VH-VL binders against Putative dimethyl sulfoxide reductase iron-sulfur subunit B (dmsB). Designs and how they scored, part 1

All scores and structures are predictions.

Target 1, 262 residues: Putative dimethyl sulfoxide reductase iron-sulfur subunit B (dmsB), of Halobacterium salinarum (q9hr73)
Amino acid sequence: MTNYGLVIDQERCIGCQSCSLTCKQENNVPMGQFWNRVLTQGGDHVDTPSGDYPEGGDGGTLEMTYQPTACQHCENAPCVKVCPVNATYTRDDGIVEIDYDKCMGCRYCMAACPYNARVFNWDEPEHRPEDGTGDVAERPQGVVEKCTFCSHRVEDGLDPACVVNCPADARIFGDLDDDDSTVSKYIAEYDTHQLLDEKGTDPSTYYINGEMSPGRPWKSKKLESELDDDEAAKAARRRSGSVENGYDVTPHVPAETAGGDD
Positions, changes and structure headers below are counted from each chain's first letter, unless a header gives other numbers; Kabat numbers aren't used for antibody chains.
ipSAE, averaged over its two directions, is called F for ESMFold2-Fast, E for ESMFold2 and O for OpenDDE. V2 adds 0.75 times the mean of E and O to 0.25 times the DockQ between the complexes of E and O.
[cut] stands for letters that were removed.
The coordinates of atoms that the task and the answers printed are left out; those that the model quotes come from them. Centres of patches stay.

## First folded at step 4 (VH-VL)

Design j02 (from j01 with light chain S32D; framework fv_imsidolimab)
Fold by ESMFold2-Fast, scan of step 4:
Structure j02 (fold): chain C 262 residues (1-262), chain A 121 residues (1-121), chain B 112 residues (1-112)
Amino acid sequence: as target 1 above (262 residues)
Amino acid sequence: QVQLVQSGAEVKKPGASVKVSCKASGYTFTDYYMHWVRQAPRQGLEWMGIINPSGGSTRLNQKFKDRVTMTRDTSTSTVYMELSSLRSEDTAVYYCARGSKSGWYEYFQHWGQGTLVTVSS
Amino acid sequence: DIVMTQTPLSLSVTPGQPASISCKSSQSLLHDDGKTYLYWYLHKPGQPPQLLIYEVSNRFSGVPDRFSGSGSGTDFTLKISRVEAEDVGVYYCMQGTHWPYTFGGGTKVEIK
């Protein structure tokens, strides 16, 4: 059974906005709307490439960390729970979708989403051509929309557009239920975190944040053949969590603690 | 006991407007969506639109979108359907119908008694 | 819009005999959530329509067990195992999978 998820490598992300632009092109997102926002540390939004970046000075006494943020495709999604017409639902493959035909535009899901991942398409969009037809072939009006993990691409065996077109290779997409997938190996290998994990939404999107681990060296993607027996065992323990019957109940033990007095 | 009570029959001339009311009782008014469905003589049922009584948002059948308005008054637990620029083919019985709780508008559990609107010169 | 086609247009039944009504949709009514939003209503003379069957095969509360619904995709059937005088009226199928909601043309059931 497939369970799609995404890892965003903040150590690689350069804030170039390619993911936001490619998402708009692939999904025909209207002008003025974003399904994917690139935030700086602290939650500041970074404009498109023709806009400003946060001030950092010449040559940089401070480095910025970028946090691309879209729908997290939560396993325990509050947006699904509050939808009175069941327009927002979770697919068997973990993707959270909106049935646009069922959506009433009540926006309860927007209020319930702690990630601000949803946008509303007004009946008369602000940036429409003067054609006067009243029909929008590609995007529906009067409904809520969000990142779909490019389900149309995924159903054809392709990765989401933002993944394929990231020039920094900062996005890894795949099946979280497959221990051999690249996304699962990344989660096992690196210290990943989920946004607002205290909210209990169980996101399917994970972040590698090098700032949270001072002195941690940057690591490239490892091929399957590059994992030794110890690394593979550690990856399996991280994936499984606490396991019994001959396995490590605490998958990570700091070296300093192992030799300490306490 | 759920009840939907509609306003009385109307006779209108072509070009006029009609506003039909539907007063709900026996449940929490804002917890359920309300639909409007009509049936012209010698014809079948035709869905006109839906309203969310909580926020007042609507989704209308495009066939009627330029002529129909749906509103509600939460203080009286009443929904309204107003149809403008009436034509003889708008002669029909108009029903309000409450959606289901599980899907809100998945199916019509309770119907009003109907309001006959006759359009003739 | 999804077109809902009902057959037959009318049906004359001797009391106690079975009746069968067909409903065909112009495209699949299977939703991505795994449900099929197909409903059956009975419109009796002088009364508003009443729900009989929801989501293809589920009888609504208070509906006698002589009524049953079946089908999938684009082809659906309503059966009455033993028609009674109180079952006279016009039967409508309705789809709720796609906007706008659409009804079949109706099947009139009469007693011989």
Scores: ipSAE 0.006, ipTM 0.454, lowest interface PAE 12.0, mean pLDDT 76

Design j18 (from j17 with heavy chain L106W; framework fv_imsidolimab)
Fold by ESMFold2-Fast, scan of step 4:
Structure j18 (fold): chain C 262 residues (1-262), chain A 123 residues (1-123), chain B 112 residues (1-112)
Amino acid sequence: as target 1 above (262 residues)
Amino acid sequence: QVQLVQSGAEVKKPGASVKVSCKASGYTFTDYYMHWVRQAPRQGLEWMGIINPSGGSTRLNQKFKDRVTMTRDTSTSTVYMELSSLRSEDTAVYYCARGGYSGYDWKGYFDYWGQGTLVTVSS
Amino acid sequence: DIVMTQTPLSLSVTPGQPASISCKSSQSLLHDDGKTYLYWYLHKPGQPPQLLIYEVSNRFSGVPDRFSGSGSGTDFTLKISRVEAEDVGVYYCMQGTHWPYTFGGGTKVEIK
């Protein structure tokens, strides 16, 4: 049976927040709320004394690392366990859903979620100054909401909007139970990290290339037969590196402000 | 061992309010939701709403939304249903019934019921 | 609101004979979690209602095996294989798939 999951490559992620903005547009998420946040990690930290660099002559500093965080769609989801009216449930395909007709607004699931992935709709959704999309219903009030893996898109054979519209191609979505899927091959080839794995929630979202210590080899590994990381990176630069758009996907270019700490 | 014991019969005038209590025993009070259901003479059962004893959150049938308040007191393991602006049509037996969450399995059914409280509204 | 329609309104049954009660919902009661939240209750004179059947076909603890539930989607049936004197009362179906919870109008079962 299909078991949907997501891999996020933190080395490719450039912190542009396109995934967050695309999610809001696709799902008509109100102003002031985010189903997906981009968290900032990294900076100028080295294990050598300040101002000293390793022998070899590089003037190296740590690159900024980003950690996009939304609902992890956990296999052992505490939000499902605490929901007293069965509004939060796990679908056969692994997606954790909320039945808004059953939700009582008690917010126990928010307290139980270690990822802070859920939001509560206190009042009627605020529309953007321009009309919202007519293809997505207005968000209900008095209920909890979160990332749905764009189940409406997935049911039509499409990837989630945040996956399709990532300029850096940092997101891989697919069937974790299919050993031949791209997402499964990434999990097999790379050292993966699940957020807060000590909590035992068994996330269906995996991170790669995001933990780096000074002097430790980078864990990045190319899948030679299936994809070309150079070509993917070049495509991402073409989409997001426009002078008029102001994106820069070159290594070691810091963000002007700390992004994604919303 | 599970018991739900309701307060005694009430007689009220039109326009008054009534507050019915339901005291729970024999289980952990905050582990289960409590529902209120009524039955008017020669009429069927009618669901009024649900309360979560742990947080006090409620979901009310819109038919009663303007007149019904549901509360609880965790120190006495008691839930309350208050109905205001009483009319003759509110003459009914009011039941509390246990339902909702039990571990991983949501129990949508009402497994234990109180004995019922007759509320009579007459001039 | 989901409308629950029960037929017949009443049944007069000779002891030992079978009885059948129908319950129809205005919308499907199948939840996305794969469960169907349809329940049957018996309201005996002088007693609070009691649960007979949960989730279409499961007998609640202590309910005799002469009671059985079946159905799917919008059409449900409660059957009593051999009606006994203690089965007298009003039977109600209830849906718990959507808010607000709604009951059928009830079916009164009497002994002939």
Scores: ipSAE 0.006, ipTM 0.458, lowest interface PAE 11.5, mean pLDDT 77

Design j19 (from j17 with heavy chain Y101W K107Y; framework fv_imsidolimab)
Fold by ESMFold2-Fast, scan of step 4:
Structure j19 (fold): chain C 262 residues (1-262), chain A 123 residues (1-123), chain B 112 residues (1-112)
Amino acid sequence: as target 1 above (262 residues)
Amino acid sequence: QVQLVQSGAEVKKPGASVKVSCKASGYTFTDYYMHWVRQAPRQGLEWMGIINPSGGSTRLNQKFKDRVTMTRDTSTSTVYMELSSLRSEDTAVYYCARGGWSGYDLYGYFDYWGQGTLVTVSS
Amino acid sequence: DIVMTQTPLSLSVTPGQPASISCKSSQSLLHDDGKTYLYWYLHKPGQPPQLLIYEVSNRFSGVPDRFSGSGSGTDFTLKISRVEAEDVGVYYCMQGTHWPYTFGGGTKVEIK
């Protein structure tokens, strides 16, 4: 079956924070919380891009390496194993979800996550006036939340918002179990790195071309440009469907909370 | 309770391939990584690689990467290690070993081992 | 690769006397998570290896109290407070902090 994953190209990432801001707007993430953070290679969170990055040598190579970090959607997820009520679970397609109706707020999953990818909703979330979300669902309170790979979008055949709105095209999303997918071709062609892979969580998020992926020279062209016409058209359709009249803000309804009867 | 049962001894000619199996029982097969370790006669232990039985992903020791394939069959709770282009130096006892979980380290320590499979490469 | 060096290569112990085995790594085994992934195994001829100590100093289930592990950084020690006949075999240290996992060369423990 489908097994979703993500490749992040650290050489292309310019630290602009677009992915973090797009995620907040798409998923109606409240003030003070982030499901996706852009870190420096050293782990420092980059709050605001300055534009005054250190200049490299004669070739203009940047000294800074950025590491966008969110839920890795691990195949062997510690957060799933520690959940006493099975609220955190792995879907058949590899996405790690939280059943908000079952979540007790114990936060064992937050302590178990080595990526600090989970947040807890203490109070009723507030919408920012700048958020153009329309009827986007309010975030639930008393539960843990995290990146969902935008499962609401993915179920409609669209890429996650952070993927389609990355101005540097530093993100590739797709089916890891389809050898012909763009994401699988990138993983096969490039020397990949998974965050904290020595811990055995087996992330579905892979990094290339950063110091986290040493020993392989950069291949500057997109692998997508080498897809045949049918594959290229399919990829373009997925991306264009997520943007309409500028910035597309798709209503987000949390998994398993919005679909109930009664 | 936990048991890892490996296939029987094999005798192979140089250049052939061998496929060793390791059948797990007494626990949830997909909850633990499986490692492969070998020991040549009069030599020490040598780590070959690891497989995630859930998704089938592998991480192989670079020394063996060109010749080793690790796979699994979730319907039979069995892990396989196939070594190709056999050489006389590949004569060894091959062990599967379960990765016991310790906090975030799901690859783990080798808490339970199979009985070992002797592979002899001769003539 | 991390090189694991064990000393001595072999030792003969009078029953009831203590034994000490040293394991030295070519670089620190302290992980960024604050843990040190060093393990000790006992391998007896004709049997599979068995786990004795995990994460430097923790005894695995069923391992007698006479076994203890200690150390930090690059220097680790396995101690047997009173060696018994059943303790004969080859002892291996292993690091799991860095890929690939690597073993020490082994220390053979004999009686007499």
Scores: ipSAE 0.000, ipTM 0.418, lowest interface PAE 15.5, mean pLDDT 76

Design j28 (from j27 with heavy chain L104Y R105E; framework fv_imsidolimab)
Fold by ESMFold2-Fast, scan of step 4:
Structure j28 (fold): chain C 262 residues (1-262), chain A 122 residues (1-122), chain B 112 residues (1-112)
Amino acid sequence: as target 1 above (262 residues)
Amino acid sequence: QVQLVQSGAEVKKPGASVKVSCKASGYTFTDYYMHWVRQAPRQGLEWMGIINPSGGSTRLNQKFKDRVTMTRDTSTSTVYMELSSLRSEDTAVYYCARVGEWLYEGYYFDYWGQGTLVTVSS
Amino acid sequence: DIVMTQTPLSLSVTPGQPASISCKSSQSLLHDDGKTYLYWYLHKPGQPPQLLIYEVSNRFSGVPDRFSGSGSGTDFTLKISRVEAEDVGVYYCMQGTHWPYTFGGGTKVEIK
């Protein structure tokens, strides 16, 4: 039995919002809504595309840490428990889905979700040509929606669009019940955490805190244990320096990570 | 004690509209969905649609979508079903029915109104 | 639309004897959430319909244990182990897996 999950490596995430924009294109998410939000560490939403990533060290501007946040696909999901018509449910593979034919728009699941991961589609969603989605099929009206882990892609053996199109390779998707999967090895090897783990929702999304987790070579999804000597040296320098396009551009000690345990 | 009380019988001419009411009591009106189901003489039960009394959103049977409207009034704890362009085959008893307790209990019709007979004849 | 077919159309039962009603759906009623939204209702003369069984096999509150539901996929059965006079009426299966919800044609149960 497959149990899908996601690891987000905050050390690699550069806040470019490619994951949010790719998700909108892949899933035809209407104007003004986001299924995946890129937040700063501590919960503030990043509303500007990448290009403004602050960099800092002990002597300079503080380094920004980003926390992409979407539906966590919780194993103990409060949104499933409160749905009066069983429209929100957990699939056998761990993906939390919404049966749009059953959803009645009560939004109890939105109030129950501690991650602000759900959006409501008001009647007649707006998709306009100027935003690049005006000529595609509309999302259902009058229902709640959220990240699906791109179940349509996953059913065809593909990774979610936000995983494939992350230029920083900050996202690892796979089967949490397969100890040999890349996602499981990341969880086992690195100090991962779940958002708001004190609430007991048991997310299927895990985060690698930048300070606690050594970086991996840019554009590589290898575990640290799989790195060769050159890659390990580069990862060590990335931990203690800044890089752009895979190059070490400035030697410094990264700023302390804020909120690394949530 | 949960009770659903429907409006009285109606006689309508073909082409007219009818609006049936269902007044709820004994529970929090906005916490439970309401269905409409009809039964024509010597026919089976036929599902017409569902309404969320909290937000007013509906899901309607496509067979009736162009003719049926479901609304609610939270101040009177009442749901309404209006059927337009009536035909003789719309002669039926119309029922409102509440969906049951949702948390872990599944989805089913637990309480029904007494029914409203609508007769369409010229 | 999912078509629900009930057999038999009518059933005459001697009091105390068992009765069995079949319900077949044109498509599987197994939902992606692992549940099967198949319901049984009894419509007695002069009364509104009443719920007997929800999600294939669960008896609704107050329903006597002589009623039982079973089945999976497309084939479902309602059994009454010992039919009593108060069980006279028309029995309907209903699917709630897909919109629109659809009912079977009904099975009339009469006593001899």
Scores: ipSAE 0.006, ipTM 0.447, lowest interface PAE 13.0, mean pLDDT 76

Design k02 (from b21 with heavy chain N57E K100D; framework fv_bermekimab)
Fold by ESMFold2-Fast, scan of step 4:
Structure k02 (fold): chain C 262 residues (1-262), chain A 122 residues (1-122), chain B 107 residues (1-107)
Amino acid sequence: as target 1 above (262 residues)
Amino acid sequence: QVQLVESGGGVVQPGRSLRLSCTASGFTFSNYGMHWVRQAPGKGLEWVAVISYDGSEKYYAESVKGRFTISRDNSKNILFLQMDSLRLEDTAVYYCARGDYSYGFRDAFDIWGQGTLVTFSS
Amino acid sequence: DIQMTQSPSSVSASVGDRVTITCRASQDISRWLAWYQQKPGKAPKLLIYAASSLQSGVPSRFSGSGSGSDFTLTISSLQPEDFATYYCQQANSFPWTFGGGTKVEHK
């Protein structure tokens, strides 16, 4: 059974907004709405349009980590639980969908979503002449919408538009239940972070190389000797590809640790 | 007692700015979406702007978009409407009104202020 | 924008009369319609929300009906305090729009 997910490499993300613009073009998202936003982690913007320096004290450009954010396609989705007409539902492949014929526009799902990932279509969508296409279906009125993982593309064997058109190759999409998939190998190789994981929504979107996570091997400034016992154990499991979420991988023991303790 | 009280209306010149305030009492202001609705002398009601309970969402009527800014201070229970580049067609009594519990969207406006008049001198 | 058309624009009535006011939306708004009463020099007062739900404190002589695009406000037995202007308002789609109003005046 397929279980679609997404990995976002925040070290590769350059904040160019191509994923947001591509999503708008592919899905005919109206002016003023975003299904896919690029957020900043680490404070003020790196550069201002006028050439002014961001607040940093020394007048230099601040380093920024970007956090592209859309619907996380949660396994334990609050938006599904609160829908009184079951318009919002989880597909067998893990994609959270909205049945627009059933949606009555109550917006309870928007209140329930901790990621602010949903938009409401108040009236007939407005488009810039350059953003719209005459052959793409108009967005429905009076319903809630969000990122669909481009299910129309995925059903035809294509990756989501934001994945294909990312110039930094910062997005990896695929089947989380296939150990040989690129997305699964990334999750096994790198320390992953899920947004607001304390909420228990179990996102199908994972971030690497962005948030400072204990045991993050590629971006972390902590040496292995500086991790506490729990952090070190988690880092070792991730490096070896051993994940407690259905992956059947043989633990890898790095050569540097084969002859000694942590 | 649940109450909304507007202030800040007056006589202005075209092109100038004016800020309206609406002070709420008798309910948990931070739980409700809030609206501004206006009524030109002798005419009907026209919706102007809305702000969500937490200030994260704002919407404006096309006639005021880019000129008016809605905001709120939940610590002081005050709703604001900043009106820039005022025009003669903005002449009206401005009412603040309470929306539904969290969003101010589907339910009706159940509590209204007394209104504050905005007029022009020439 | 959704256009809200009220009819009649005015109605002359006597105390005890049954008064019916209609409101038509230019597109389907489901049940997301409210009715308001406004007396001269006063703010509007909510009477009905969600097409047919009576607001707390509003007399039972007021009732609302309808769905989709056609709605009705009924006052079963007009009282002296009911002479006022009535407005419908849709909350289905942005922007919120009001009807032009119906003035209920003395015959």
Scores: ipSAE 0.000, ipTM 0.376, lowest interface PAE 20.8, mean pLDDT 75

Design k03 (from k01 with heavy chain K100E F105W; framework fv_bermekimab)
Fold by ESMFold2-Fast, scan of step 4:
Structure k03 (fold): chain C 262 residues (1-262), chain A 122 residues (1-122), chain B 107 residues (1-107)
Amino acid sequence: as target 1 above (262 residues)
Amino acid sequence: QVQLVESGGGVVQPGRSLRLSCTASGFTFSNYGMHWVRQAPGKGLEWVAVISYDGSDKYYAESVKGRFTISRDNSKNILFLQMDSLRLEDTAVYYCARGEYSYGWRDAFDIWGQGTLVTFSS
Amino acid sequence: DIQMTQSPSSVSASVGDRVTITCRASQDISRWLAWYQQKPGKAPKLLIYAASSLQSGVPSRFSGSGSGSDFTLTISSLQPEDFATYYCQQANSFPWTFGGGTKVEHK
């Protein structure tokens, strides 16, 4: 069985906020809301890119550590347990979703989430032309929302937008139950940790920080000779979606929702 | 067919420069990190340098750092190794080898060129 | 740097023999070891990656095992085309390092 997860390498993260901005573009997240926040060591959300990556890495220097934080997609999720109408649920693939038709807007799940990963849509979403497109569904009113691991992209064989558009390549996404996946190899080879592990929520998001050796950049994926046609095509699409190509990333419109995106 | 073909090797004098090229065909070159690996006559393999798929990240073996420069031209599917201040201990067959889809880090090198010999005149 | 030590440096064998080559890392490299075959005058060829995964197109008589710091390449029934030099390579830590090689020779 597929079990999606994410590794964030904080020592590669440069604080540029590309992940936050591309998430807003991909998912048409309204002004003033963030599904993915880039936090500094002090816990403050970074609203403006911080520029160059800080020099050094030793204690006692003026160095900044960034912590991208979104829904952790917990296996033992408090937000699922407190929902009085069972609108929040865990999919077979590990993604925690919200059924918007069932959500009554009580916000109990927001109080239960130790990561502050949920937002509430008070009014009809406001957006500027640069924030979203007519090709992407408008966000619903009166409900709670959060990071979906870009399930609309993942279901079509693409990586989440924040993974594809990270210039520092600091994010690895994949199937935690596949020992040959890049995400599993990263977890096996590096010291990873989960945020607030003492709370027992068992996140599917893992962080690398602290010890950085020259060997940590190792990123083993299936060899091209071992890829079937679909895997090779997915690898090519991942690269072509990069902001380094000098073009804006177009939000993905799922084939399964094409008839219902009025 | 997936192929890597090196060129540019030859006979040089100590202290001079030489530029190696590696032309890729049969795969999307711009998706892969690329490596240079060398082998001195009758000796084992020694890793030399790596470059990421987009050219933004580069690493070198300590023995060549500051003297060798790795680069690539994705529009022409060509990998380069600029070798400056050449020394007798740089005598070797130089192979280009394919790495990972991003940043060049792999658990193995799956495709290798035929190699190009760099040696010195008496 | 991680030091890779291969043993033996040379082995004499006959067609049909079981050949075992060992590789020891100076520190824990988990499963991240590859094996290569090199014939005289030719480029190396990948046989095994991630300690035990057989590369596509490589005969099943080749197998790899081990984890941590001790690894083994086994050729279950040596064929005439298998007389070559074999190298291990660690991929756990930069810089990538190779073993000194093991030459499989005719008896």
Scores: ipSAE 0.000, ipTM 0.395, lowest interface PAE 15.7, mean pLDDT 76

Design k04 (from k01 with heavy chain K100T Y101W; framework fv_bermekimab)
Fold by ESMFold2-Fast, scan of step 4:
Structure k04 (fold): chain C 262 residues (1-262), chain A 122 residues (1-122), chain B 107 residues (1-107)
Amino acid sequence: as target 1 above (262 residues)
Amino acid sequence: QVQLVESGGGVVQPGRSLRLSCTASGFTFSNYGMHWVRQAPGKGLEWVAVISYDGSDKYYAESVKGRFTISRDNSKNILFLQMDSLRLEDTAVYYCARGTWSYGFRDAFDIWGQGTLVTFSS
Amino acid sequence: DIQMTQSPSSVSASVGDRVTITCRASQDISRWLAWYQQKPGKAPKLLIYAASSLQSGVPSRFSGSGSGSDFTLTISSLQPEDFATYYCQQANSFPWTFGGGTKVEHK
């Protein structure tokens, strides 16, 4: 059975917050709220795409390691165990979802999450015009929300928006139960760790932490000789792109969620 | 027995302040979000303010924003509503109410106090 | 804000009658609707929560139905103590809002 997971390569992450910006665009996340935060080791949270990076001592200015942190989609999820109405549940494919119609806003799941991955929607969503809210539905009020692994995209055979639009190619998504998947090969070939593994939540998100080796290849799903023309063009665009260029920030709107007024 | 008892209402002059209290008994007060709901004489119900179980989140109806402050003391099982810059339109019976299903959202109000009247002298 | 519209504003009824009160939300509120009874000079009393769940201690003659934007409170056989004003309340979206009330009066 499919078991979706994510590898984040901290050695490649440049802290540009594109993953947070594209998540907001894709999922119509309200102003001031983030499903994906970029954390700095030795510093405070950086929770806005255009915000200041934490100022620190010599260690914070010379070498910073960035840790993008969202819902870890844990196999042994405490947020699922504490939900009194089973609004938070684990799908057969490993994605932890929230049924917004069942969620009663008690926030027990937020208190139970050791990753601070959940937000609560008290007020009517406020969006900037540049957030691209056009055809994307407003977020529901009075419920808890979090990263969904972009299940609406994944169900249509696409990778999550934060994966597709990472300029540093620091994110790999796929089926953890398929030994031939790119994500599984990365976990096998590199030293990976889970956040707060001592808590026993068994995250489906893995991190590569360490110094880049001069001999370590840059991210590629295949050898250059094995890429077809489309794959090679996509890889070239991502490697050469800047934070403003090459991003596909257009939200995916599935047919059944594409609303219209008659 | 689960109960809420309000106090602190009375006759005030426009522009002055008044502090309402609500004492809870018969349940674990710190597990519940608490609300204030008011009712003008002969009129319907109007929600006023909410405070989360731990006091970290507070929200107000637009009509009272900036003038009213909700707070709680979980060690004494008391809910407060500090009402500043009172206006004639604030004339109402004020009820404290317990949220029934959460720490302050999706709430129906399952336990109500008897109400305390806030009115203005001529 | 979500507007809650109650109909009718008043109903004249006799003991033993079936009484139906409706509540319409200006937008989809799923099942997050409660019904209250209020007698003169007293605090409201919760009757129904989550559209159809009967509150503990409330007589079974009271029932709620509906979802989305249209909701109904039914009293199957009106009793003398049921002459009161009834209110609906939505809890789907902040701020919480109440209907205007329906007064059930003796015919």
Scores: ipSAE 0.000, ipTM 0.473, lowest interface PAE 12.4, mean pLDDT 77

